# Designs tried in a protein design chat: VHH binders against Probable RNA 3'-terminal phosphate cyclase-like protein. Part 38

Target 1, 375 residues: Probable RNA 3'-terminal phosphate cyclase-like protein, of Arabidopsis thaliana (Mouse-ear cress) (q9c578)
Amino acid sequence: MVMMKKMKGSQSFRQRLLLSTLSSTPISIDEIRADETIPGLRPHEVNLLRLLEIVTDDAVVDINETGTRLKYKPGTIVGGKNLVHSCSLSRSIGYYLEPLLLLGLFGKKPLSIRLKGITNDPRDASVDTFRSTTLNIIKRFGVPAEDLELKIEARGVAPNGGGEVLLTVPNIKTLSAVHWVEEGMVKKIRGTTFSTRVTSDFEHSMRFAARGIFNNLLPDVHIFQDHRAGAQAGKSPGYGISLAAETTTGCFISADTTVSCERPDETGELDVEKKERSPAEDTGVEVASWLLQEIEKGGVVDSTHQGLLFLLCALSEQDVSKVRVGTLSPYAVETLRNIKEFLGVKFAIKPDPLTGTVILKCTGSGLINLSRKLS
Short names: E, the ipSAE of ESMFold2; O, the ipSAE of OpenDDE; V2, 0.75 times the mean of E and O plus 0.25 times the DockQ between their complexes.

## First folded at step 13 (VHH; framework vhh_podentamig1)

Design m15H (from kMDV with S30H; at its last look DockQ between E and O 0.87; V2 from the best seeds 0.70)
Fold by ESMFold2, look of step 13:
Order: structure tokens, then C-alpha cells, then sequence
Structure m15H (fold): chain B 375 residues (1-375), chain A 118 residues (1-118)
């Protein structure tokens, strides 16, 4: 007779598991895609559950025969070193990095884990963006910069992957509340191009195109090249670019894209609206323009990082965090709902129509890592 | 149509204060970044201060002495200059740029002269 929080549907799967684990709240999810042609959990969702079993002790996972019902009793977050996980190829390593970065902070031991799979995918954020931007957002909440690191050991573009990253996350006692409302001014733009199993000339083209846009805006622009060959190039041809703007107040705003072969959807179904391989110069222009659009929206993070920002605020010490973001994305609103449901944390939201931004305030839940071990 | 008009320049003694104003018209005021630049005779134009949203930036030579501000209701940008020094003597320009960028401004005012001398 285990008392479980009852839920329905496939929505918010990552956040439900993350918050269940951080709050030690058993959950039961029914009707997972029960009315779809292919019902039940997807391969990457099952693979996430396996990852949770690797980084926690005593988790209990019970999935029915059709995958439409999950019962999850979270374990105790342990972390540890020399861990290896092969991510399913239905999503990128980035799918797993998002919850893992937060889980690792509250483990018994520091986390060191090797993730194998897809590093670069048209659908998900690049591992470069995690390295350049996501880690810097986390550091703002009092996480030591030493030992919070992502190394790209090999690249694997969708669909066949073959990439590998090494993630290290320190364990901490608490996250610090933040007062983070000043966006600053863009002072530099940094980027990384990559290419695997294609000519590095694609990287030169993307770099030149992006520079053409930024040269009229600021002088400090550097885009680095990361051409991979041999075993480090994975199993699929591709190229792409990840850009980050750094501001005078330490904000990072990002945009990235990957060009690869067509990928089946997560259920094995084909993508109906195929995109022809774009010329590399068009790719460079696209990402540069996207970065400028994200910057113009304002806020201390780009729209894709709003969810992470709110999770960090809500998990922080019982003190007030105040943050500024651009217009809330649908995913950000979903994140606020899940935070309220699992942590009981409510955000006060004050739009600022004169700047087109939004201020959010909350008192953190005060999550404390009581099982912390310093070895 | 798009216009920036500076005012408030003049001759002042060292150690005194002066407030520069810049009136903006012909565009949506809050959609841009704004800066004050200065150019002394024979010197390069340099950024003095900039503002976008609630964020400001200052040149090292003026930190603690100058304050940039804006009033969205009046479509105006201000530069409060305190503890003026002879080396602050320059033609001061108001400029507009892309939101959150302070280099390579796209609209400039005509300038207002500030002269600091006894």
C-alpha cells in the first residue's frame, strides 16, 4: 500500500521524473499515449528510467505490458564515478543532460558519468550549448565552477550517433537564491562549428555567414572550428554551429542548429515535412539571426533555458529569487505548473510591458542535500 | 523622421556638474539601446555610457562621476555629469543602437559641446 501521486498522460515526462526524484515523491502515471496509434512510453523515456536507476539507489520502476502505465518509486540520489550510460538514439544526449545536471547536484557523491549516443541533432540543443551556456546558468546559483564540466570526447550526429561526452557534476548542500534582473549589454559572441564525415569547408561557410551579420554589431566575435574525423566523427555525416552571446553582467544567450540526414520520429514514423540539406551559409545566417532574436526578447536567459532557470530558483534555499526573462514560452509555463505541483513553490509574475520582459519571484523550496558525502 | 536631439551642453568650471538631455522621436523608444559618446578635438570618438532596459554600462574614466538614465514617458535619455574635469571637454553625442548592443550605433544626434575650463 504505497501512496503515490496519481497523474495521467505523456506530458512533462522528464520534469515529472526529475521532480519526483528530488522530492522523494512516488508517482503513478496512467494513460500514457493510450489513444495513439503506437501507445505507451517511447524508447528515450524508458532509457531515462534506466539512467535514473544508474544514478540512484533503490528506485523501483514498474511498467505495464503496453507501456501505458508507469509506477515509479524514486531512489536515493547517489551519483558516483566511472558510470557509463548508453542513451537511446531516439533522442540526443541533451534530452538526458537536462535532468541529470540537476540530479547530480543532490547526490551522495559527485557525479562522473560517460554518456554515449547522439551529441548533435536538429531537434535538440547541441552539447556545445550545454557547455557554453547551460553550465554557466547553473553556476550562477552557487555551484562551484571547478568540477562542473562537460567534455565532448566524440561527436555523433543523428540518426546513428556514435558520440560520447563526459559529464562531471559536483554534489552540493544547497543552491543559492539569486537576484538576477540585469541583462547587461552584449560584449562578445563566441561559437563553435563542427563537422563530422563531411568537409570542414561547411564550417568555414557557416563562420563567414555568421560573421557577416555580427560584424555590423560588435567587434569581439570568435567562432571556433571542431572538425572530427575517424572514430571521433561518429556514424552519420553532419555539420552545425552553436553560438553564445555573453553580456557585461555575465548573462549567456544561445542559439544552435545541426544539419544531418533525415531522422525517423520517436515512434519509428517518418517525418512528413522533410528539409533538404541547407547550404552551409544559410545555416550560419539562420543561427545568427535566431541568436539576435533571442537577445532582443530580453531576459537573463534565452527562451530555451527558461525552464531550467525556474527549476533552479524553485530548488534554491528558502530565500527570495528574482529573475527577468523574455515573454514566457509554453514550455516555461508548463515548468511553472510542474514546480507548483511537486514543490509547492509559486512564482509571482509581473509583466513589464515597457521592456517586453517579465519579472518572476519565488521563495525557494529549500532543498538540502542531507545525504551529501564529500569523497 | 527618426531624430535624436541633444541639449544641455555648455561651459562649466572644473568640479561642477552638468546634465545632458537627448530627446528621441520618430520611432518606438523602448525598442533600442542608447548611448552617450564623446569626441575631443584630434581624438577618437569613445563610449561614455549606455543604457538598454534597466542595464547600464560606463567607461572607466567616468565611473562614479557620470550617470546615464532614461525616461520612457518623455522619450528621453540623460547624462548627469558630476565632478567635471578638463579632460571631459568634448562634443557629446547621443546615439541609438540595436537593443542590448552598445557598439556600432545606427542613429546619431548632432552633438552638444561640453567645455570644462576655468
Amino acid sequence: as target 1 above (375 residues)
Amino acid sequence: EVQLVESGGGLVQPGRSLTLSCAASGFTFHSYAYGWYRQAPGKQRELVAAISGGSTIYADSVKGRFTISRDNAKNSIYLQMNSLRPEDTALYYCARGRKYFVTYMDVWGQGTQVTVSS
Scores: ipSAE 0.586, ipTM 0.802, lowest interface PAE 1.4, mean pLDDT 90
Fold by OpenDDE, look of step 13:
Structure m15H (fold): chain B 375 residues (1-375), chain A 118 residues (1-118)
Amino acid sequence: as target 1 above (375 residues)
Amino acid sequence: EVQLVESGGGLVQPGRSLTLSCAASGFTFHSYAYGWYRQAPGKQRELVAAISGGSTIYADSVKGRFTISRDNAKNSIYLQMNSLRPEDTALYYCARGRKYFVTYMDVWGQGTQVTVSS
């Protein structure tokens, strides 16, 4: 009888659920924001639990009246075709995509799921970043590229969303361990601008400004325009830009931003300070500069993807993975802790003072998808 | 003052080896990428080799023969050239670029002449 793991607090809620499910470890979480003005689980957290119920069989979710206590017994990951899930508008679809990608890999059946909600938000990685960067990182671990896809059917920004994406994830037997320490050199930059319920001029401005930053650095720069109108433009006005640099060794470094109307904070307080919408040109410059900063940090992934990289390594076959990253982000550090707690996988960490990067090594947990039905 | 200074060029016979050096000063050495370029008479300047962090790239014409390296302690870049050929004759330049970018360089040395002739 696998003993229930007892935890406290709201920290790393998403990862805890993910790792609980992947390791088939029941969990109890107490004191979830118990001392806060608004105690308990947030709408997006509850919604994530619902998503887990859709992609698994026999999951048990027990939440107390105040939302301050959760008992979660993970079910068997099933996957399936033509699934539909409406995401909470409190977080973007990117919030759900990360765990869903990993869960989909270990399902009994391949996963095809339509997600509805916000596609682009500054709080989470955009659907563009997932498509351009995240999926490519996952492919490095032996996941078939032909069956891994994220299609953007409609854009949606805060506060009302209206976006829609179609995710396809193949189910695999095992992830491959990786030796991924060569960063390479940037060989090309690709990007995508989008706009919804505003003039496409915003996209032009962003594109021009971003391109200006790269003109003296790299010749192979291309930024695409994805202007949406009508039903494909969601329910709120907004615009944004995503960029990804590809290196000669197959690394992807990304940055993205979105400009939309302010959402009421989780606390319902409208941060009324109408931050004067920065000119679209400034947005272009900012994201381009951010990309350059991420590139200069080094590593085979950007700071946003460090956690995912470590998860993939930990979930891989019982072999040694070795990866290079920049300075560890707080999220990455927390991810390492969670990995240790749920999977028993420990990383050796070695800073490289010559490059300012960090080398991490681990032996994968050897997770095997035993439930995979051979189609 | 930001400066790159090349040395080590000269006249050599085909098949011989030569090592070029580039000394950097006036900036934080490890924060940049570096490259060796060459320009033959009547030809365009071309990338020979580049280094950023631990990664290196080479022109196809010099792969297996040339090696670019760096010494952070000496703030120097090197180009080991083996099995030299007459077609390697050129003015060789050391250049600084943005870290992980090697296509465009912002600082250049004065160049050092390499002549391969029997």
Scores: ipSAE 0.714, ipTM 0.876, lowest interface PAE 0.5, mean pLDDT 93
ESMFold2 (binder alone), look of step 13: mean pLDDT 86; pTM 0.878

Design m15N (from kMDV with S30N; at its last look DockQ between E and O 0.90; V2 from the best seeds 0.75)
Fold by ESMFold2, look of step 13:
Order: C-alpha cells, then structure tokens, then sequence
Structure m15N (fold): chain B 375 residues (1-375), chain A 118 residues (1-118)
C-alpha cells in the first residue's frame, strides 16, 4: 500500500497541489464533487495538473473515470526556459500564476514560461495586479527583483481568451523571514485600464471616475491606459481596471475588475454567479471604492493577498516572521489550515481590537532548494 | 456638531517643550486619520505630523523633536514638541482625514498659537 495523505472534497485544490509538491507529500483526494450533476474535477483543475507535469519531473497523476478521485505523487520541481502552457478558459491565467510563482522559486532552473488564456477576469486577480502588487509582496521575502517579472504580450477576456503573458521566476535557495507590521500611509495610487475589441473610451471613463474619487484624497495618482488592437486584443470584447496603492513603508494594496461576456460554465450548474454588465463609469467607481475599503481594513496586504503572505511566511527560513493583516478572509483561514496540515507550521494569532487588525507570527518551515542550479 | 478643538499653545523659550492637545467630538474618533499642521505668518500651511491607527509620519524639520500620539478613550490627539526653535513659531491646527490618508484633510480646528522666542 502506498502511503498517501488522504483527503476529501474539491476545496483548496490549488493549494493542496501546491503544498503537496513543495513538501513532496503524495496525496489522495476522494469525493471530488461526487454528489453533483457533473461530478469530478473541473477543466481548470485538470489543466493545473498538466501545468505541474510541465514544470516538474516524474509527477504521477491518476484520475478515475468520473474525476471524483485523484492520486497525485509530486515530482521534482525543475522549471526551465521556453515553456508554453495553454490555460483552460474556465479560469484566468491568474488562477495558475499564484501557485506557479511559488513553485518556480524552488526549481532546479529559473522558470520562463508563456501562459496563454484569459488575462483579466473578475474572479481571479488580473495579470496587472500580479505585476503591480503580487510580485512586490514576493520580493519582500528576499527574491531578486530583476529576475521576477510578468510581461503582458496580449490581453484576453472571457469567453474566448487569446491573451498571453511571459512569466519569469528566479530560482532561490530559501525565502527570508520578514518583520512586516508597519502599514504606513498611502502615498500614491497607480493603475492600469485596458480594453480589447471595444472602444478605448471605456478606459477614459473608468480612469476619470476613479480619479474623481482619489483626487479628494491625495495628489499622486496615475492610471495608465492599455488599449489593445489586432492580435494583441485577444478573441473577445472586454475592458477593466486594476488599481494599487503604495504606502510610505512599501506596502501595496490592490483591487481590480473586468467586464466581459458571461463565461460559459463548463459544469452546466444552474447557480453559477452571473456578472452583470455595468457602465464604464460605474466600473471605475466600483474598483476605486473596493480599493478604499481594502485600505481601511488595514494590514500590510489586501484581503486577497493574505493567503499568499501566509504561504510565504510558512515556507521561509526557520526564523520568526511577524505580519499584520486586516480581518482574516475565509480564504486566508483556509490557507492557514492547509499550511498546518502540509508543513506543520502553526501561526500565533493576536488580534488588535483598537485598529481592527491582526498580528500573525510563525517560524518558517525552512524549505530549502537543494537542487538549485548555480547559473 | 463635528469639531476639533486645539489647546496647549503659548509662548516658550528656545530649547523648551510644549504639548498640544486636540479634542475631537461629533463623530467616531477611531475611523479617521489625524494630523497637526502649522502656518507661520505669510507662509503656506504645512504638515507637521500625522497619525492613523498605529502609523505615524513626520515632516523632516521636526523628526526626532516632535511626537504625535492619540488617546482613543479621550477622543484626543497630542503633539509633544521638544527642543523648540524660533522656526517652529506658527499657528498649529489639528485636522482629520480618511483613515490611512494624510493628505487633503476635511475637518480643521481653529488653531492654537505657538511662539518660540528668546
């Protein structure tokens, strides 16, 4: 009998695979949507397994006929250059970027991979947010800035995508622990609007509406336009806006959204949440308001980046990390549970009622990249 | 209704200390950022120090000499001014702004005069 960590259900699939691979822990997951009309793994989940097979050696994936059971033996993370992966259109490239950023750090070789699919989506963080905010969070843990890069070659939105990004991730030996509790004050706001196969006036409207809100708060606001045409516009019409606030202590807080046609649900389920179409001015106001709400929650990251922050702390050297966040999101709590289950790392959690924030401390697991190539 | 009331100003000699107080009323105190600003005759109003939650910021000219603090139980903010110089002479204002934003304040006090002279 093969000794595997046994689990059930569809929850945390992305993190379970990520942590299984980083910790070299084989897993067996049963009852994946077993009671649903369309049971089993979704196309984006299968596609993530294919991506793992591209960036690792000797991974073994066994999926039963209905997709309700997965046995996964993680391989060795290799990385490499000139890699290409076509992401499933049921989720955006952002779904894949999050685990890939962490996996690439611990590869035998630096990672350079082209990802094709949907660059901007309301469900997953946009590629703009990854570039403006997510990469900066990772750099705080001692990752070289020059080799951690995301280039947007083409934009694509639901349903048909057609976007493309080039991700570069350096391989490292270990992540540094952090002491990161000072939020600072907002000193500047940056953003990017985009439009594909629609008038660029949508970008102007979103930018104008967002600036109308921010001009009452600070002077240093720049929102750039990124209208795409031809091959770089992908295959579907859409527009969106991504915003990031930078604080005096180097924190980044983000919000983004995208307006596109309703994405086909590969499952056929009746209760799929439909994104309502909004005027571009309302979209600009919506994302600006969301950014302000995230800032007011406090903490060194926005609520959507809490999971990544905790993963980085838990993977870091065997030293204490201490971080401040706003109210823990459900995804962040789920992340803490998965970290404990796979890495054995426990966070000490100390609420600060006066500010409504929470301090978390852990001793990192000390993940070391023993196979790192010298050049 | 919504008010900020400064106190604690006065005439002091160079090198001495002074504590300014600002009492807030008519709104939820902990939901905002607060700042001390000053305006000397013939000059523009300038930020001296600001606080929001546990975060503070100071003008370069006062770093190491001035300390901003707050007491949520008393709905008050303070400016401890040490090693005062004649250049610190100004009308000092307390101001309120959005949490974590310290530019473009929206509520102002009437000011309290600080005069530093030998």
Amino acid sequence: as target 1 above (375 residues)
Amino acid sequence: EVQLVESGGGLVQPGRSLTLSCAASGFTFNSYAYGWYRQAPGKQRELVAAISGGSTIYADSVKGRFTISRDNAKNSIYLQMNSLRPEDTALYYCARGRKYFVTYMDVWGQGTQVTVSS
Scores: ipSAE 0.650, ipTM 0.842, lowest interface PAE 1.1, mean pLDDT 90
Fold by OpenDDE, look of step 13:
Structure m15N (fold): chain B 375 residues (1-375), chain A 118 residues (1-118)
Amino acid sequence: as target 1 above (375 residues)
Amino acid sequence: EVQLVESGGGLVQPGRSLTLSCAASGFTFNSYAYGWYRQAPGKQRELVAAISGGSTIYADSVKGRFTISRDNAKNSIYLQMNSLRPEDTALYYCARGRKYFVTYMDVWGQGTQVTVSS
């Protein structure tokens, strides 16, 4: 009888559910925002549980009346074709994509799922970043590229969303351990601008401004325009830009941003400070500059993807993975803690003072997809 | 003043080795990428080797023969050139670029002449 793991608090809720499911470890979480003005689970957290119920069999979710306590018994990851899930508008589709990608890899069947909601939001990695960067990181761990895809069918920004993406994830037997410490040199930059229910001039401005930052750094820069209209433009006005640098060793470093109407804070308080919408040109410059900063931090992934990288390493075959990253983000540190707690995988961490980067090494947990039906 | 100063060039016979040095001053050394370039008479300047962080790249013509390295304590870049060939004859330049970018360099040294001749 696998003992239920008891936890407290709302921290790392998404990762806890993910790791619970992957390790088949039942969990109980108490005191979820119990002392806050609005106690309990947030809409996007409840929605994530529903997503897990869609992609798994025999999951048990028990939430108390106040939402301050959760009992979760993970089911078997099944996957399946033509699944549909409407995401909460409190977080972007990117919030759901990270756990879904990993779960999809270990399903009984390949995963095909349509996600509806917000495609681009500054709080989460955009669907563009997932396409340009996240999927490429996953491929490094032996995941077939031909069956891994994220299609953007409609754009949606806050507050009303209306975006749709189609995710396809192959189910695999095991992830491969990696030796990934060579950063390489930036060889090209790719980007995508988007706009919904606004003029395409915003995209032009962002593109021009961003390009200006890179003109003296490298010649191979391409930023594509994805203007959407009608049903494909969602339900709210907005625009944004996503950038990704590719290095000579196959690393991807990304930055993205979205400008949309202010969401009421989770607390319902309209942060009325109408942040004067910065000119689109400024947005382009800011994102380009951010990308450069991320690149300069070093490592084989950007700060946003450190957690995912560590998860992939920990979930890999019982072999040694070695990776280089920049300064550890708080999220990455928390991820390492969760990995240790659920998987028993410990990372050796060695700073490299010469480069300002950090080398991490672990032995993978050896997770095997035993339920994989040989189609 | 931001400056790069090359040294170590000279006349050598084919098959011999030479080490070039580049001393950097006037800026934070670890914050940049570095490269060695060369220009032969009548030819365009070409990248020989570059280093940024822990990564290095080499031109195909020098791969396996040349090694670029750095010493942060000395604010210096080096190019170890082994098995030199007459076609390696050129003016060699040290250059600074943005970290992990090696295509466009913003600071250049004066160059040091390397001549390989029997």
Scores: ipSAE 0.761, ipTM 0.900, lowest interface PAE 0.4, mean pLDDT 94
ESMFold2 (binder alone), look of step 13: mean pLDDT 87; pTM 0.883

Design m57V (from kMDV with I57V; at its last look DockQ between E and O 0.84; V2 from the best seeds 0.72)
Fold by OpenDDE, look of step 13:
Structure m57V (fold): chain B 375 residues (1-375), chain A 118 residues (1-118)
Amino acid sequence: as target 1 above (375 residues)
Amino acid sequence: EVQLVESGGGLVQPGRSLTLSCAASGFTFSSYAYGWYRQAPGKQRELVAAISGGSTVYADSVKGRFTISRDNAKNSIYLQMNSLRPEDTALYYCARGRKYFVTYMDVWGQGTQVTVSS
């Protein structure tokens, strides 16, 4: 009888569920926001559990009346074709994509799933970032590129969403260990602007402004426009820009921003501080500047993808992975803790004072997809 | 004042080696990328080598012969040039660029002349 791991609090909820499922470790989480004005699980967290039930068999989810306690027995990851999941509007589709990508890799069958909800939100990595950067990072670990795809069929922003994406993930036997410490030089920048239920002029302004920042840095800059109308434009007005820099060694560094109507905070309180919608031009400059900052931090991934990188390393074959990153983000640090707790994988961490980056080294857990049906 | 100062140029015979140095001052040295460029008479300025962090880039014409390096403690960039050829004759410039960007430079030295002749 695999002993249930007992945990407390709401921290790293998404990662805990992911690692529980990948390691087939039942968990109980107590005191979930028990002392908060609104106690218990949030809508997006409950929704994530539902997603797990869709992609796995025989999962058991037990939530108490107040939502402050969860018992989760993970099922077997199955995957499947033509799955559909409606995401909560409290978080963007990006919130769900990260765990779903990893789970999909280790399913009995390849995964094809349609996700509905918000495609672009400042809280989570946008679907554009997933497509331009996240998928490329995953490919570095030996995942076939041909079967890994994210299609954006409709855009949706807060608060009403209406976006739709189609994710395809191949199921693999094992992830490959990586030696990924060479950052290279930025060789090109790619971007995508989008707008929904507003004039495309916003996109033009963002594009022009962002391009202006890069004009003196490199010649190979292309920012594409993805204006959506009608049913493909979702249910709320908004616009945004996603940028990704590619280096000579195949690294991708990304930044993205979305401007949309304010969501009521999880507490339902409309933080009425009407952040005066910054001019679209300012948004372009801001994101471009952010990208440059991320690039300058160094590493083979941006700050947003450090956690994912570490997860991939830890889940890889029983061989040594070595990676270079910038300053560790709080999320990355927490990820390392969770990895140790669930997988028993420890990272050696060595700062590089010459570059201001950090080298991490681990031996992968050697996770093998034993249930993979050889199609 | 932001400044780059090259040194080490001179007249050398073909096949010999020369090391160029570039001293940086007036800014945080570790925060930037650096490059060596050269301009021969009647030709356009061209990138020879660049360095950012631990990453290096070389022109095809100098690969295997030239090595760019940096010393943060000395705020200096170096270009070790081996197996020099007459076609390497040029005014060599040290330049500062944005970290991980080597195509465009914002600060330039005055240059040091390298002449390879029998």
Scores: ipSAE 0.740, ipTM 0.889, lowest interface PAE 0.4, mean pLDDT 93
Fold by ESMFold2, look of step 13:
Structure m57V (fold): chain B 375 residues (1-375), chain A 118 residues (1-118)
Amino acid sequence: as target 1 above (375 residues)
Amino acid sequence: EVQLVESGGGLVQPGRSLTLSCAASGFTFSSYAYGWYRQAPGKQRELVAAISGGSTVYADSVKGRFTISRDNAKNSIYLQMNSLRPEDTALYYCARGRKYFVTYMDVWGQGTQVTVSS
C-alpha cells in the first residue's frame, strides 16, 4: 500500500533520515553492516532515531531483530519547547546538530531543545564550530538570526561526556536561494579554546602556538579561553581549540580539534595503533595549519560544510542558487547523490581553472513548510 | 629572485586615465594575493585594490573608477585608473601576500609615482 524507497548499507544514515523526513518519503534500508562482526545499527544511529521521534509526530520506526534492516516512515516535524535529549556517547552532540538544524527550520513550531553528551570530539564538528560558522552559513539562506542560537551550558569530552547545549531554531516557510561566489579576503580570525578537568595552561599553550602562525598574516586575531570547572566541566579530562576566519564578504571558514582519552569504537574494539596524546602546542599548530589549508582551497565554505551548503541550496525556493567551493570532498559528493535521490535536484558542476575552485548551480526544490504555525 | 616591478606612472590631468602594471617573477604567480597600495606625502600607506582567487577588493574612494586585474599567463597585475582626481596623487606600490590575505604583504615593489595635476 505504501511505496517505500529501497536503500542499502550504513552509509549516509543521517542524511537519509534527514531527507526522508523533509520530503515525507518512507524508506527501507537493508544490509546495514550485514557483513560485519557486529552487524546492524550502532547505538548513536538508534539514538538519532529516538531524537527524530522527539521532534516529529507519528514517525514509525521498525528495526529487525539484528538491526540490519530499518523501515522508517517519517512523521510530521513539530519542534517545540522544553525538549531534552541525551545523546549517545559514542558520537558527539555535533553528530545530531547538523540534521536537527535543518529539521527545526521546517517544524510546526520553533524548536528549543537541550542536548546532553559530548560537546567536542574530533569525529564531529565541535559545538563551537556550529556556533561560529555553521549557524552563519544557515543565516545566509534567509533564516532569521534572532532565534537561531546555540548555547554551550557545559562541556564534555569522551569518554564520559557530561556536556550540555541549548539549541534554538526558528521555524520558517521557505529558504531563499543564494548567489554566493565571492570569497572575499580574510579580515579577522576568532577562536575558542576550552579545557575541562585539566589545567587551563593547555589553552594558553594552544592559543600561543596558533597566534604565532596568524600574527604574520593579519592583526585582528582573538582566541578566547573557555576553561570550565565544577558542574560545567563534564566528566572527563580534555582540551581543544576551534577557529573561524571571517572574510570581507561574510564567509566563514573553520577548523577545530579536540584532545581526549582514547576510547574504543562503538563496537567495543580497541584501536590497534596507539597514539600519543599531543602536546597542547602541537594541537594549536595543527588546527591553525588546518584553518590556513581550508582558506587556501578557496570557496565560500570550508570542505566540512560543503554538504550543508548543498542541502540548503537544494531545499531553497525554486530559483537558481550559485555557489563557489574548493575541491569537492567525498562527503560533499555523497551529499549531492542523496539530494538527487530524495529531492530530484541536480547540480551543474563547473570547475573554474583560473582559481582552482568549483562553481555549483541548482534550482532549489522549493520545499515549503506547510505545517508552519506562527506562535 | 622574488621580485615585483611597477610601471606606468606619470603626470596626468584630472579626469584622464592611467594604467599601472606590475610584473611578478621568481615564484608561482597563482599561489598569492596581490594588491595595489598608495601613499601620498605625509599620509599612511593605504590599500587601493586587491585580487586573490576569484575575489577583488577596492577602497571606497576608488570604487567604480579603478579596476584591478591580472594575467596569469604574463605573471602580471594591473590597475586601470579612470576619472583621476588630484587626491589620487601618490606613490603606488604593487605587493603580494598569502592567498586570501591582504594585510601583511611580504613582497613590495619600488613604487611608481602618479601625479594628477594641470
Scores: ipSAE 0.606, ipTM 0.808, lowest interface PAE 1.2, mean pLDDT 90
ESMFold2 (binder alone), look of step 13: mean pLDDT 87; pTM 0.884

